VHH binders against Protein DOG1-like 4 (DOGL4). Designs and how they scored, part 136

Target 1, 232 residues: Protein DOG1-like 4 (DOGL4), of Arabidopsis thaliana (Mouse-ear cress) (q84jc2)
Amino acid sequence: MSKMRNLVEEKFLEFYESWVIQLELYLHQLLIAHNNNTMSETELRHLISKLTTHHKAYYTAKWAAIREDVLAFFGSVWLNPLENACSWLTGWKPSMVFRMVDRLRKSRVVLVEAQVKKLEELRVKTKFDEQKIEREMERYQVAMADRKMVELARLGCHVGGESVMVVEAAVRGLSMGLEKMVKAADCVRLKTLKGILDILTPPQCVEFLAAAATFQVQLRRWGNRRHYVTHS
Short names: E, the ipSAE of ESMFold2; O, the ipSAE of OpenDDE; V2, 0.75 times the mean of E and O plus 0.25 times the DockQ between their complexes.

## First folded at step 20 (VHH)

Design zk2 (from zi14 with S100A; framework vhh_7z1x_3; at its last read DockQ between E and O 0.69; V2 from the best seeds 0.81)
Fold by OpenDDE, fold request of step 21:
Structure zk2 (fold): chain B 232 residues (1-232), chain A 122 residues (1-122)
Amino acid sequence: as target 1 above (232 residues)
Amino acid sequence: QVQLVETGGGLVQPGGSLRLSCTASGFTFSDYYMNWVRQAPGKGLEWLSGISRRGSYTYYEDSVKGRFTISRDNAKNTLYLQMNSLQPDDTAVYFCARYAGLEGLKPSFDHWGQGTQVTVSS
């Protein structure tokens, strides 16, 4: 039988399903724009703005949800195993998008030297920020094994009310740290995305966003074919 | 069989309001993302609005944002579109459409109503 989901999971599942559908609709528009050389810069910028707004909406919803239950995002019942396997701190790994940009460069996207330099600087900074977050995340994870928790673990499964309080306190502490780290990671994601979009021209932005969205929806599709995921 | 039936269309003056309804049958309505799409004379299909399966989340195209409101009553198997501040450019056939996922990289809708005509004219 399927695992019973809590209210946060159910709500976010509905949100994510709808959000992905909307992303798919936007992806279609991006692909049309990418194949249409007659679109004006204004039109392209408008489309880019729609996508960026859509992504901001995701994080707004996510941050509201993690305030209630950050642990829900470490199970992420709205994702299939493949999506989860490719996730870093409950989302896409920021440094991954530079690989995507590199692939675009090898295809149709021509970057000038100044853009290449800026992208490299951003890549270095992004990786640095990722590592910093990873180290801090590790600290919170290790801290879960404090003296009280280790002692409780030693005593076994026969625990009373006091033990429950100890566990709850530990979980609260961890949750606070996790929320902080998830938000930090999301900030790096948003900063990285903005950085890339600031470096690229509008046509290049459209191509990049199309590639990113394509990868996301295809990953989901591939994962769903491999493993049945209940979305209701 | 799956069926979608739109109602509520008609002739209105600029600035007027209409409320469209789409009644669904033949499937579990609450399991699907539902949409409103329109087609103006001589133009292609335009996606207008979408709503999540439980109705908690809604999305709008910029052309109708702030004027149109999508909602649903799953107990009645009915989708709604409240249209306010209607303009002549809103003249079109309005369709209710059920989202069906991606075909390749293209979003698809597997069921449509016959549509309801909305005409905005002075």
Scores: ipSAE 0.913, ipTM 0.972, lowest interface PAE 0.4, mean pLDDT 94
Fold by ESMFold2, fold request of step 21:
Structure zk2 (fold): chain B 232 residues (1-232), chain A 122 residues (1-122)
Amino acid sequence: as target 1 above (232 residues)
Amino acid sequence: QVQLVETGGGLVQPGGSLRLSCTASGFTFSDYYMNWVRQAPGKGLEWLSGISRRGSYTYYEDSVKGRFTISRDNAKNTLYLQMNSLQPDDTAVYFCARYAGLEGLKPSFDHWGQGTQVTVSS
């Protein structure tokens, strides 16, 4: 029922707010490490592990919540309108993370030619996987329009027991299909992040993670400021 | 008039346990992410743990994870830190701190308690 969906949103709102705060604390550590050559490789790897674990925790919580209400993740109450407008299947678009990679290539940190080749291969693979998911989404939408949604339109969804049952079945089918596609998109996101971190050296990983976290927190700040209103 | 008051510090032998409390007043406690931070003698501030507004989600620095437990009772406007398996390097002044968001890209804690001393020694 609609109360369960509201409760899922309330729980995830609390989770996401605290998760972002922790990301902000980690960002501070990343920026210190990025600007300072005194941190050992062991310390850098530990910091990278903290960020990796933090991101995995996000997806663990998200996937649990999606099992209860995937629709809460389309137009999320824990994101501002700018953050929601930038979402592709409930998150950042996997191929777009390579803008952060391009930033590394413009930095003073030199990428070895083998790294550049591997990153380009990963970028191509990521875009291919992304396009596959987009084609699956299109097929899903067409299938829903051809059988279930057309049936709903013909039955008239004003009031009626049979029409209500057909609508409920169509919504369940849509939700199950959406859950699978969101998880597929999240798997591409995780594979892409893991692939990038495997190719980069520890100092480069810290720089990449700092850039990615900075983008996420600045997008949130900018979106909130555009909607901030005070009457006092 | 925002006030945070820590209590419960003291002298404890290695391996011992201690429970800190932080009583909040002058603001709506349940609207804020709350934290424990410590400062060992001659050292900088070390963030230890944080807890979400309603207490459902907690975070820990790796060095204290499994030994320390943060909790809150919003009806009593009180934040807690249960500390187990204390070691001499846990000796510090422990502060309750309210998270205020980023200033630039730097985390900001806008209100702190006066701190409570925890000393772990024979």
Scores: ipSAE 0.805, ipTM 0.932, lowest interface PAE 0.8, mean pLDDT 86
ESMFold2, look of step 20: ipSAE 0.784; ipTM 0.922
ESMFold2 (binder alone), look of step 20: mean pLDDT 90; pTM 0.903
OpenDDE, look of step 20: ipSAE 0.896; ipTM 0.970
ESMFold2, fold request of step 21: ipSAE 0.803, 0.775; ipTM 0.929, 0.920
ESMFold2 (binder alone), fold request of step 21: mean pLDDT 90, 91, 91; pTM 0.904, 0.914, 0.910
OpenDDE, fold request of step 21: ipSAE 0.901, 0.911; ipTM 0.972, 0.971
ESMFold2, last read: ipSAE 0.801, 0.798, 0.779; ipTM 0.930, 0.927, 0.921
ESMFold2 (binder alone), last read: mean pLDDT 91, 91, 91; pTM 0.916, 0.913, 0.915
OpenDDE, last read: ipSAE 0.900, 0.907, 0.910; ipTM 0.972, 0.972, 0.971

Design zk9 (from zi13 with D31Q; framework vhh_7z1x_3; at its last read DockQ between E and O 0.69; V2 from the best seeds 0.80)
Fold by ESMFold2, fold request of step 21:
Structure zk9 (fold): chain B 232 residues (1-232), chain A 122 residues (1-122)
Amino acid sequence: as target 1 above (232 residues)
Amino acid sequence: QVQLVETGGGLVQPGGSLRLSCTASGFTFSQYYMNWVRQAPGKGLEWLSGISRSGSYTYYEDSVKGRFTISRDNAKNTLYLQMNSLQPDDTAVYFCARYSGLEGLKPSFDHWGQGTQVTVSS
């Protein structure tokens, strides 16, 4: 039952742990900025830029790792089981981030009508893009269920250079397709994040980023504590 | 007993360089994210830099990025900070600190060195 980690998993595990620690440090800055409300617009934009740059760095590292092993990102060793269970194509589901925006609208954050309209338009666009990716995944699932592909999997039971080469080519094709879909999903995530930050004012961006980082950090802590409590 | 001991501080002229060391004992140094933090006179603590367990991933506060370089040597249980292009505003007590996670939503550093004074003056 023990799973040995490959080199991609080991490297990304260390990267992700350090990346989350930095997110925790940035979250502290976001909460100070939100609670004290004494920062200038320039200082707020600087903090927002730090968070945006940090998220871009995550995707840069992820896309480099995916080129080597996309399957490592399905059931990731650097995430606890709760984090993995909440994943949609190796990350947060773009349409679900708008529940966090809805929470801001119900709280002390005041959105003007033009912002509300733009956010609803973005929500619809994001859902549309998300559904496009889900249709592509369904097409790949149909292709995988094709009897010819099942026969290729069965041929992997025979020793021989010809059968091994055919199986390897089929596996490479599936991995390339998965990589493309994961990158497409990540692009929707980045476009959705950018779209939200473009619509919100700097103080609203700080509150949104604080809420998003809080959710990510708490999901990780809850999942880790649930494991610890179960095994204590 | 966990212990962190900083050395290498001193007086330096503007534009000068200095290398700080932090020797760790009493814990498995290579399993911890390590940090440099400073406190200027009359100011609060300012986080400067952090480094992952193997040293492969480093992070910097914008005010020191490009001038300071964090590194570690896990075989020697030592954390380093190379400081270049020092200016009077860099005058502070410099601490190494071990990250221990969140208490609530607040980052926690559970062990600190005693600090080493860095003074940048004409």
Scores: ipSAE 0.814, ipTM 0.936, lowest interface PAE 0.8, mean pLDDT 86
Fold by OpenDDE, fold request of step 21:
Structure zk9 (fold): chain B 232 residues (1-232), chain A 122 residues (1-122)
Amino acid sequence: as target 1 above (232 residues)
Amino acid sequence: QVQLVETGGGLVQPGGSLRLSCTASGFTFSQYYMNWVRQAPGKGLEWLSGISRSGSYTYYEDSVKGRFTISRDNAKNTLYLQMNSLQPDDTAVYFCARYSGLEGLKPSFDHWGQGTQVTVSS
């Protein structure tokens, strides 16, 4: 049986499908640029800007959607199980992108000592921010099991009346917290990306963005091969 | 069989407007991401615009942003491209293309129209 989707899920599913397609188109441009040493710095910066703008558009859409139903993003019907398994608070783990940077260091891209130092500082900061968010997330998750909710669970009273109101209030409380945490996580993602792009040269940025986008689309492909997900 | 047929091309003066249409048949049009691509003389293919299956989400290349508008009517199985403020550099054959996914890491389009010629000249 196919899972029933709510309106938020349906809308975001279509958005995400189109957004990923556009990302794939941009990835192709990144790969061309990466293999073309004749592109000017202006052209590279323009391409980087296109990708940055595209990512900003994703979060704009996401934040609009989570205001309506943040819980939809903890199911994420637009993602396959593999993508979901690799997700942290409804998206990519911010500290994970440093793996892409590490690959750059081992490739033809030469990072100067100053860049390496700045990247390490950013990595430490990113890890710290992740942990802070995780601790706060735990508080919201644990708070769901308050006295009233535990008692209702014990009694099996969820069919109507006051019980429904109590559950709805608890879910609203959790949802508000989750929305806050998701936004916080997204801010860390955006700050981390910006930080990396500010440290790297335009050619290095193109290579980094290509690597990141490649990983994203391949993860999706690999997951889809294992588990059929209806995206229409 | 799957078929895409572009119409609406022609000769226009700089600053003029054209509206291209692409009529689809042989498949469920409303299930596919559709695109406009052009090829100018002596140049490669240039992606211009894409539109989601319902038409709710659209994307544009910077070269046409603010001037071109992509839309679709799924009831009529038709894709549109409204082109305003046309310039000589917009002279090209314009194609409607159906997105089909990635081949390797390259986006692919499995069906194309025959194309329609757009010429912008004084």
Scores: ipSAE 0.913, ipTM 0.972, lowest interface PAE 0.4, mean pLDDT 94
ESMFold2, look of step 20: ipSAE 0.785; ipTM 0.925
ESMFold2 (binder alone), look of step 20: mean pLDDT 90; pTM 0.910
OpenDDE, look of step 20: ipSAE 0.895; ipTM 0.970
ESMFold2, fold request of step 21: ipSAE 0.778, 0.809; ipTM 0.922, 0.933
ESMFold2 (binder alone), fold request of step 21: mean pLDDT 90, 90, 89; pTM 0.906, 0.901, 0.901
OpenDDE, fold request of step 21: ipSAE 0.901, 0.911; ipTM 0.972, 0.971
ESMFold2, last read: ipSAE 0.733, 0.708, 0.752; ipTM 0.912, 0.911, 0.926
ESMFold2 (binder alone), last read: mean pLDDT 89, 89, 89; pTM 0.900, 0.896, 0.899
OpenDDE, last read: ipSAE 0.900, 0.908, 0.911; ipTM 0.972, 0.972, 0.971

